# VH-VL binders against q96p48r954to1139: the designs that were tried, part 17

Target 1, 186 residues: q96p48r954to1139
Amino acid sequence: ASMGDTLSEQQLGDSDIPVIVYRCVDYITQCGLTSEGIYRKCGQTSKTQRLLESLRQDARSVHLKEGEQHVDDVSSALKRFLRDLPDGLFTRAQRLTWLEASEIEDEEEKVSRYRELLVRLPPVNRATVKALISHLYCVQCFSDTNQMNVHNLAIVFGPTLFQTDGQDYKAGRVVEDLINHYVVVF
Short names: E, the ipSAE of ESMFold2; O, the ipSAE of OpenDDE; V2, 0.75 times the mean of E and O plus 0.25 times the DockQ between their complexes.

## First folded at step 16 (VH-VL; framework fv_felzartamab)

Design q5 (at its last look DockQ between E and O 0.36; V2 from the best seeds 0.00; counts 0 for: pae E 11.6 > 2)
Fold by OpenDDE, look of step 16:
Structure q5 (fold): chain C 186 residues (1-186), chain A 119 residues (1-119), chain B 107 residues (1-107)
Amino acid sequence: as target 1 above (186 residues)
Amino acid sequence: QVQLVESGGGLVQPGGSLRLSCAASGFTFSSYAMNWVRQAPGKGLEWVSGIYGSGGFTYYADSVKGRFTISRDNSKNTLYLQMNSLRAEDTAVYYCARDYDSGWYFDYWGQGTLVTVSS
Amino acid sequence: DIELTQPPSVSVAPGQTARISCSGDNIGSKWVYWYQQKPGQAPVLVIYDDSDRPSGIPERFSGSNSGNTATLTISGTQAEDEADYYCQVWDSSDDYVFGGGTKLTVL
C-alpha cells in the first residue's frame, strides 16, 4: 500500500480491518488507554511520519511494543492515516448523509438512521468504523485517567474522520453519537 | 506564507485588564493549535497559554491560571488572550505562536505586542 | 516539572564551532527544540525533534540530545548567527518549558 490508496487497498486482516488500523488500535489499547490526552496529544512529526511510512509500506511486518514507540506517535499515525484516506472513512458519497443524520432530534430515529448508513458503507469501511468506535468506547471508559471523555474524543476525531478543518460541529456530533450509542448501533 | 500579527498591547495599571489579538493568515487557522508565549524585558521565553484546533482544549501556565483566558474565532482567523487582574510581572512582549503538532513546539511566531503593567 | 539550564553566554570566533548546551534531568528522553532570537525580533525555530532543521535553516546548524544534555551546534559560525538561543521541551502536563537562553557572541 502507498500513500493515497483507498481503505480497501490496504493490507487487510481479520474481519476486513486494515492491518495498519489494527496495529495502531491494538498498541494503544495495550499501552495508551490510561495515557493522559491520548489522541489529543500529537506525536512528534518525524517519528509519526516514519512510523506511518513503515505501516503503509508493510503493516504486517510492523511490530509495535511498549517502549519502542511513543503512544502519541502511534495515535498520530492512526489519525493521519484516517485523515488522509482519499474518500474518508465514511466515504465521499455518504459524508453529507452522516452529517445530516446527526441533526435528527429523536434518538431512536437517529440510531436507526446510523444503522442504515452503516449498511451502506463498503465492507472494509464498515468494519473499520466499528473497530475504531469500539476502541474509542474503550478509551472513554478510562476518561477519569486519560481525560478523554466522549466529547473530547469527538472533538478530535470529528475533523479527522470527516476530513474537515474543525469548522463543522456535526462531524464531532456523529462521532459522539456513535460512541454513546455504540452498543445499539453496532 | 504563514503570517501572525499581534495587537492590543499597551500600558495598563495593576489590576487592570487587556485583550490581545493575533491575526493569522497564510494557513488554515482552524487546523492548528495556537499559543501565547511572552518575554519579559531582558528575560527569556515563557509559555503562557495554548488552545487546540477546535477550541475545545485550553491550557495555561500556572502563573496565569484564573486570570488569563485564551480563545479563538476561526471565522476571523484570530486568536485572543483576555488578561485580567494584571500584575507587574505580566509585563512582557506577548508572541502569538503556531503549534504545528498541536503540542511539542512552535514553528511560526508573530512579532509580538508589548504589554506594560505599571502604576 | 523539568527545568532546562543553559549557559548565559557563549563566545565564538568567526568560522569556529559554537556549542550551546541545554541540561535537564533525562532530557534525552524528550524531544528538544531550539529557537534563535535576534535583538528586537521574534524567535525563529532552528531545530526540531532534537536534530531536524526546518526549511531555510542553514546546514551549519545541528542538534543532538542524549542523557541529560541537549546541544545546539553551529559549525562555521558566522556573524549573523549572533543571537539568543533557547531550548524548549514539551512536558506531559501540557506545559512548554524553555531554557533560560544563551547569548551567542561572535567575536
Scores: ipSAE 0.018, ipTM 0.592, lowest interface PAE 6.2, mean pLDDT 92
Fold by ESMFold2, look of step 16:
Structure q5 (fold): chain C 186 residues (1-186), chain A 119 residues (1-119), chain B 107 residues (1-107)
Amino acid sequence: as target 1 above (186 residues)
Amino acid sequence: QVQLVESGGGLVQPGGSLRLSCAASGFTFSSYAMNWVRQAPGKGLEWVSGIYGSGGFTYYADSVKGRFTISRDNSKNTLYLQMNSLRAEDTAVYYCARDYDSGWYFDYWGQGTLVTVSS
Amino acid sequence: DIELTQPPSVSVAPGQTARISCSGDNIGSKWVYWYQQKPGQAPVLVIYDDSDRPSGIPERFSGSNSGNTATLTISGTQAEDEADYYCQVWDSSDDYVFGGGTKLTVL
């Protein structure tokens, strides 16, 4: 029961999105959009670890309640889940291709390239990217109160999603581009 | 053991420049965000600048923005602070500090290097 | 932007409890970190995430954070605890913000 660490081995929801991702995203959407520094702030280590362990064991049985779970513990659990994926959200095989696409100067060509790369992702990965970027687009809509604009989110999620060393400005650019072009790309 | 060793401090006239270095050992340098924090003589701690593990994202306190440049060379396990257009108010001990796992705090500090800016 | 205010000094007798406050507007909504700095030395972390102790920090150090005030508490204060203590938070506009520091004197 604990043999499946890959994204496709997770419990999946209605849209091929892992339940662990859906639970965290839904909770942050309901309770965390106005929280200052959301995703930048780290939760308490022991609480985050306990929550993540529960979600990995049986995400469907975990019910996140306002007042019982600090939003920073939930956001940290989500980040750690994504960072620890064995093959990463964008897959190791396609990592450099995604990073190379971020350097395309022509904006229309870059957007077209991102759409092409998304089609090549496994279905669960593609659905998860869409759900996550949709959520981050929503988070930045509240940046006046939560202080997390597209740039701040890209800094956090670039390294988290691409699991890279020495390449976070390109990884950050991919995330920033996907958020900025959410409507057209997805 | 984690070790951070700063160097490059000294006496400089106003308007001058200095480059600080911080040699890191005992951990995977490229996995950690790094920061400079300063302390004027007899005064409190003030954050100056930070840089993420990859070197792609840099951040500055308003008081130094445009004058200071943080950088890192992950192949040499070294953090840098290029300080230009120095002012008397920049006089301080400058500490190299490790940011724990993209956290909100500094878990290890170097011994500091003194920068004195005076006429 | 948040401003953190600490008393400039606190004095306690050995064996007594020292309390060092850190005041800021709605600081209870932020995680608070505490550093100890002995003369001529670099700061060391003594409390993180409001109330957690790093490995090697004695159990007599504890922290709390609610409303507009975070507090570092040292129970059974010893002569070796004499130092400057700084609180710190993260703020999205200024990143790392420190309090002005408190000199703890053990008499």
Scores: ipSAE 0.007, ipTM 0.529, lowest interface PAE 11.6, mean pLDDT 86
ESMFold2 (binder alone), look of step 16: mean pLDDT 92; pTM 0.941

## First folded at step 18 (VH-VL; framework fv_felzartamab)

Design d3 (at its last look DockQ between E and O 0.04; V2 from the best seeds 0.00; counts 0 for: pae E 10.0 > 2, placed apart)
Fold by OpenDDE, look of step 18:
Structure d3 (fold): chain C 186 residues (1-186), chain A 121 residues (1-121), chain B 107 residues (1-107)
Amino acid sequence: as target 1 above (186 residues)
Amino acid sequence: QVQLVESGGGLVQPGGSLRLSCAASGFTFSDYAMNWVRQAPGKGLEWVSGIWGSGGFTYYADSVKGRFTISRDNSKNTLYLQMNSLRAEDTAVYYCARDSYKDSGWYFDYWGQGTLVTVSS
Amino acid sequence: DIELTQPPSVSVAPGQTARISCSGDNIGSKWVYWYQQKPGQAPVLVIYDDSDRPSGIPERFSGSNSGNTATLTISGTQAEDEADYYCQVWDSDDDYVFGGGTKLTVL
């Protein structure tokens, strides 16, 4: 791993959210909430790559402007950034506990478990998860337009956030649960 | 309305240098990536270089890497192309083109009228 | 890098349908753009995202893209449509790739 690869090594905002994440989420919130297939559609590979490199190099100097960046490039950059985190967003140490929590049948107990797990995350990770899930909650509010309901978003972000190959459906369930219970979990 | 006006073209000897300018108007210049595309006499279109609105990121065609430098001054709504070590094959009309997108992909929605660069001994 | 191949020239009688092809490996998986260039003028975008028309472009212009070929179709071709036409895609390595161009002659 090179310098700046970990989440904590990123440029951080005042709320402990990496600027790279904030930039992407903010742009997509402004420009991509009604975009059909947002986060499902892939951006142009080279555009995404260059954007991500630019953001990793100096996220504070990158200004995403409406009309300059395709939302799919930005969304792809965000997904790739999250996927490529050496320790993952939910940390390697806590990964299994998160997945196990998704198997809890009692919804109240499950929500309580997620709250406990969030407290165990490093502050930067916790803040980033909250920001991301909040954003995804907003995205799904426009599912009638963008065709990305909670399930679809979970399918996309499960493997991304838990760094799986899509075989473990528990990853998607965690994301789905966090989105569905955003108000009570966070 | 969107307008792009290139200038700075002319005759230059091989190995020489030239700086092109593109004056933009009719839109928020800093919000758009800008590009240079050239066309040799009687030939097709060739992308040369691009720069993001912030000016912090630039990219080049392999044919001009290390020789050309794209830049911009957003306070002046102006795009630049510094061309060094010019070669005969760089002879072309150079167009300023706005990089844009809709919902799917990237394209050039507005072009200037171009400025002719002739590299000849 | 993808290479886009266009026929050097296409001829059509006025009122007839002109079809200009742009061939490339799996070009159907990419968004294709078309530009019209008249002599001594700058290129003008006529089709974006395979089949969409910018404002001001006549409805007789249409585009399609599937498999290995994108096609610009001009129905009811008029004399004013005589021009060079270029297809373009965005490829890896941040390359904007153009076809070689097609000269459309209206007989």
Scores: ipSAE 0.012, ipTM 0.555, lowest interface PAE 8.9, mean pLDDT 92
Fold by ESMFold2, look of step 18:
Structure d3 (fold): chain C 186 residues (1-186), chain A 121 residues (1-121), chain B 107 residues (1-107)
Amino acid sequence: as target 1 above (186 residues)
Amino acid sequence: QVQLVESGGGLVQPGGSLRLSCAASGFTFSDYAMNWVRQAPGKGLEWVSGIWGSGGFTYYADSVKGRFTISRDNSKNTLYLQMNSLRAEDTAVYYCARDSYKDSGWYFDYWGQGTLVTVSS
Amino acid sequence: DIELTQPPSVSVAPGQTARISCSGDNIGSKWVYWYQQKPGQAPVLVIYDDSDRPSGIPERFSGSNSGNTATLTISGTQAEDEADYYCQVWDSDDDYVFGGGTKLTVL
């Protein structure tokens, strides 16, 4: 990244999505959609660390080449970047509001609440959420091959995106809801 | 130095209940998902149940769902298995196994020595 | 939905190569893990991610996985390698699935 670790401090592309996020998502979309256990498998710690360091230093200069980077190292680097965001992807200010929304019993009311919360996110955060959930929607479309259905992805990404301790079930429900309702919410 | 020690096994009649414990040491317990795996006498290994490091998510093999409850107390570094409505086919050595990742991973890198549960009249 | 089949037993002479198979429909699309269990003892991980060895596992242990068969190979087999060996995969429907086990005898 340019300077600093916050989402807004990252190098951004034309769509206000951090280049580090775009690089990882694009690579996995091109090379990883049929990889069994994608996002659940753990990459090698040292390779993941070196890749993440390169992306944080200058994401624009990093070009992920098929055959040179293992998809699990790339997926692990992306998850670590998101987990380590100082304010989190959904922001500290909105975290509890998102988790409370997952408890709404009426499905139409819940979806409407998620849409409202999305427009309240900072622009870079909102664009990044949309890009990530769109990507996860595509990943689950290949679940017959990669074994990562909506529930499996929610288990992995709930804790990653909400950085929560002891509230993992609500965080998972938010992620699952956003993927299941992608077309209506986004 | 990772150590997992199971206890609470014994003889119980069909329809009875037992509570197994697994004391963990030598690692940060809350950083790892934990599992129970069983082995009937003279038979192979069968996964029973797992729980996330936080304790927030649990899952079960179909053969025990609704009868067994996994739980953990991270302040005591202890994993539990509450077994209800026991049947003869539940007779096995029950192993406590550490997952390779905080949220359920792919394999078990450390195992306890097991505790024997015998379900018989 | 995957079922893993192992031969019940394999016998080899000391110093020879032992091969233990684990068969499953399209198992080559999964990561395979291998455990060694000596009599009266808990299982010990000897191979992870098809072919990688944990620290402390002798270099004579190796693994491969393609198509419908994963194989644990022990070169230069020693008397202390006599044990039961289990393969294991993860599956989105059944979670952790083990093979039936193979008893390795070193004559």
Scores: ipSAE 0.007, ipTM 0.539, lowest interface PAE 10.0, mean pLDDT 86
ESMFold2 (binder alone), look of step 18: mean pLDDT 93; pTM 0.941

Design d4 (at its last look DockQ between E and O 0.64; V2 from the best seeds 0.00; counts 0 for: pae E 7.9 > 2)
Fold by OpenDDE, look of step 18:
Structure d4 (fold): chain C 186 residues (1-186), chain A 121 residues (1-121), chain B 107 residues (1-107)
Amino acid sequence: as target 1 above (186 residues)
Amino acid sequence: QVQLVESGGGLVQPGGSLRLSCAASGFTFSSYAMNWVRQAPGKGLEWVSGIWGSGGFTYYADSVKGRFTISRDNSKNTLYLQMNSLRAEDTAVYYCARDLYSDSGWYFDYWGQGTLVTVSS
Amino acid sequence: DIELTQPPSVSVAPGQTARISCSGDNIGSKWVYWYQQKPGQAPVLVIYDDSDRPSGIPERFSGSNSGNTATLTISGTQAEDEADYYCQVWDSSDDYVFGGGTKLTVL
């Protein structure tokens, strides 16, 4: 195990958001919102790996500049970072309860449940989830251009954030719900 | 249990058209990307086309671009493949397959039994 | 586009270990998936993410992937394992690549 494996052990920026997450999200926001298939397309493995290693080593020293990194490499690095979290973004302890919440039929009850679950997350996790979902909300606003609507983003990030192999559709459902109800949940 | 049932296959002349259907059951259809994969007689597997759950993202193999159109009706749990300008080389068993996402890839965890399309004069 | 190469056929005696290779440039950097297809039947996923087994697949099936070669290994091969086997990768968001397939014969 390397130093800084857990989310809370990462270099933290403002609002308890890991700098690695901030750097990636910021870059994609600036350069990738209108990129066709953003987060669906994968970057080059070697470039993604090198970037991720640099970010993990010292995220504060990494400066992503327009034209220097392909947006798909950055998006892939972000996804891999999130997937590789030892305890997952939603924590192992709470993972099943999040998935179960997605099965609630009443929308108001479901939103209420998600709020409760968010409060149960560690502060860094909660802040990171909020930042990520906010970002994804912005991404889907450009779905006419990038072709990544809420549902499509959920297909990608469900397995990533819940560390599944895609067999459990509830993972995507949670992500979809959080994006759709971002304003009222957060 | 997950079930995929293809239909619509048959004999068609070159230049003709055919529409395949795949009826899905046993899972939340709209939550999964779906694909068509074909297999010519005595040959290997060839990916044809894919569509994401919302239907907003479609993609095709180069061999069928401009001729085939994939679509879906989530209210009917049905996947479609409209095949136009059919060629002899399009002769194959066409499989409907459910698509799953992994860290850096996609794969097919469930397949239908397939429907045979024969393009011949 | 990546090309995946499989041997056209592999033979093994019952109880012996069968190994089916799938070669491609830097395939070790990609997830490899394996499918079993028996005559007149649809393909069945037997290995995903290089080495993971779906529920219901016997433990005698295993997979590995490194360098330029992925390998499907069937230990203690049984008569019912006779089938065509295909490897598959996702090369890009719009490209699913299959190997040519390997016919496994159990002698």
Scores: ipSAE 0.206, ipTM 0.752, lowest interface PAE 2.6, mean pLDDT 93
Fold by ESMFold2, look of step 18:
Structure d4 (fold): chain C 186 residues (1-186), chain A 121 residues (1-121), chain B 107 residues (1-107)
Amino acid sequence: as target 1 above (186 residues)
Amino acid sequence: QVQLVESGGGLVQPGGSLRLSCAASGFTFSSYAMNWVRQAPGKGLEWVSGIWGSGGFTYYADSVKGRFTISRDNSKNTLYLQMNSLRAEDTAVYYCARDLYSDSGWYFDYWGQGTLVTVSS
Amino acid sequence: DIELTQPPSVSVAPGQTARISCSGDNIGSKWVYWYQQKPGQAPVLVIYDDSDRPSGIPERFSGSNSGNTATLTISGTQAEDEADYYCQVWDSSDDYVFGGGTKLTVL
């Protein structure tokens, strides 16, 4: 099994997404959609690190089971994996173009630009963005229970996906736009 | 430029009520969780209350639960703190602070100048 | 519940290294944030995520966190570094928890 830093160096599933991402998303979908504050709450650092290390070493061998893994540790491992990608989910080459697209005032023009940018991403990155945003769309569908609406998810995932220190609101706008326009963009 | 400006502080009797406001500018207010943090004269910082960007999730320190209510009006870019049943120990400078996520934690990247609340007979 | 303990004061000569501790049970399992507060002013973030500096914070500010102690270190301390310094963590049961503060004096 191939271990690596970049997204394309990860073990991939049938849909071209990293097994790490699939495992975490699947677990949160099964056990975490009604968990209050999911993704906003932080897991314990040592448990998150151990889980992430095992997933990076051999994600295909890791099977997450309710009661053995806290949902906040799994959500933190996923966020840390995405944050630590050397080239980032949206790639360094396209990062500023994505952030600039969030400033387009005409919504249909903005959505069209996001579609174009998605097509230009490497296949694994594009599939991973689709899987992640689809998952976040489902999370916000339970927002009356879990308290995580689109804005709150964007606050968390903007810095995570664009690897910012949290001083650039455009990263959150991209995430918010992709969730809000999921059906039309993907 | 991010700016947070608190107002509504003043002198109030024990058992009285007061409402604080925080006017926000220079950022998309609705995209950020906001908090109140207080500091009694000569003392340290104490978190009071927070509210998520939509206003749908509010949370409070135990010392103020049931007495204080945080709210926001995203159309006016304004954060509020309604303080009821005030006590002498509520005397403090109240800061409005913008909440930010980083890696695995939550912290305050921008603070207002504060507004003084004095609870005294 | 996590409780954060800081020394009430630290004194250092100009140009020397100041170390401000923040002690808590297993604080190394949490991310630590540091704020500087000068008299009559609002706090300013100096360190985030244990050891990272926001833009505009001098390189002489650094942080570490392991076991039961997080430490803010100021090398080559200057007169303008005189301030109160607060550590902070986030915890799911207590939310935002601040240390009691440390007054740094540059003699």
Scores: ipSAE 0.014, ipTM 0.586, lowest interface PAE 7.9, mean pLDDT 86
ESMFold2 (binder alone), look of step 18: mean pLDDT 91; pTM 0.923

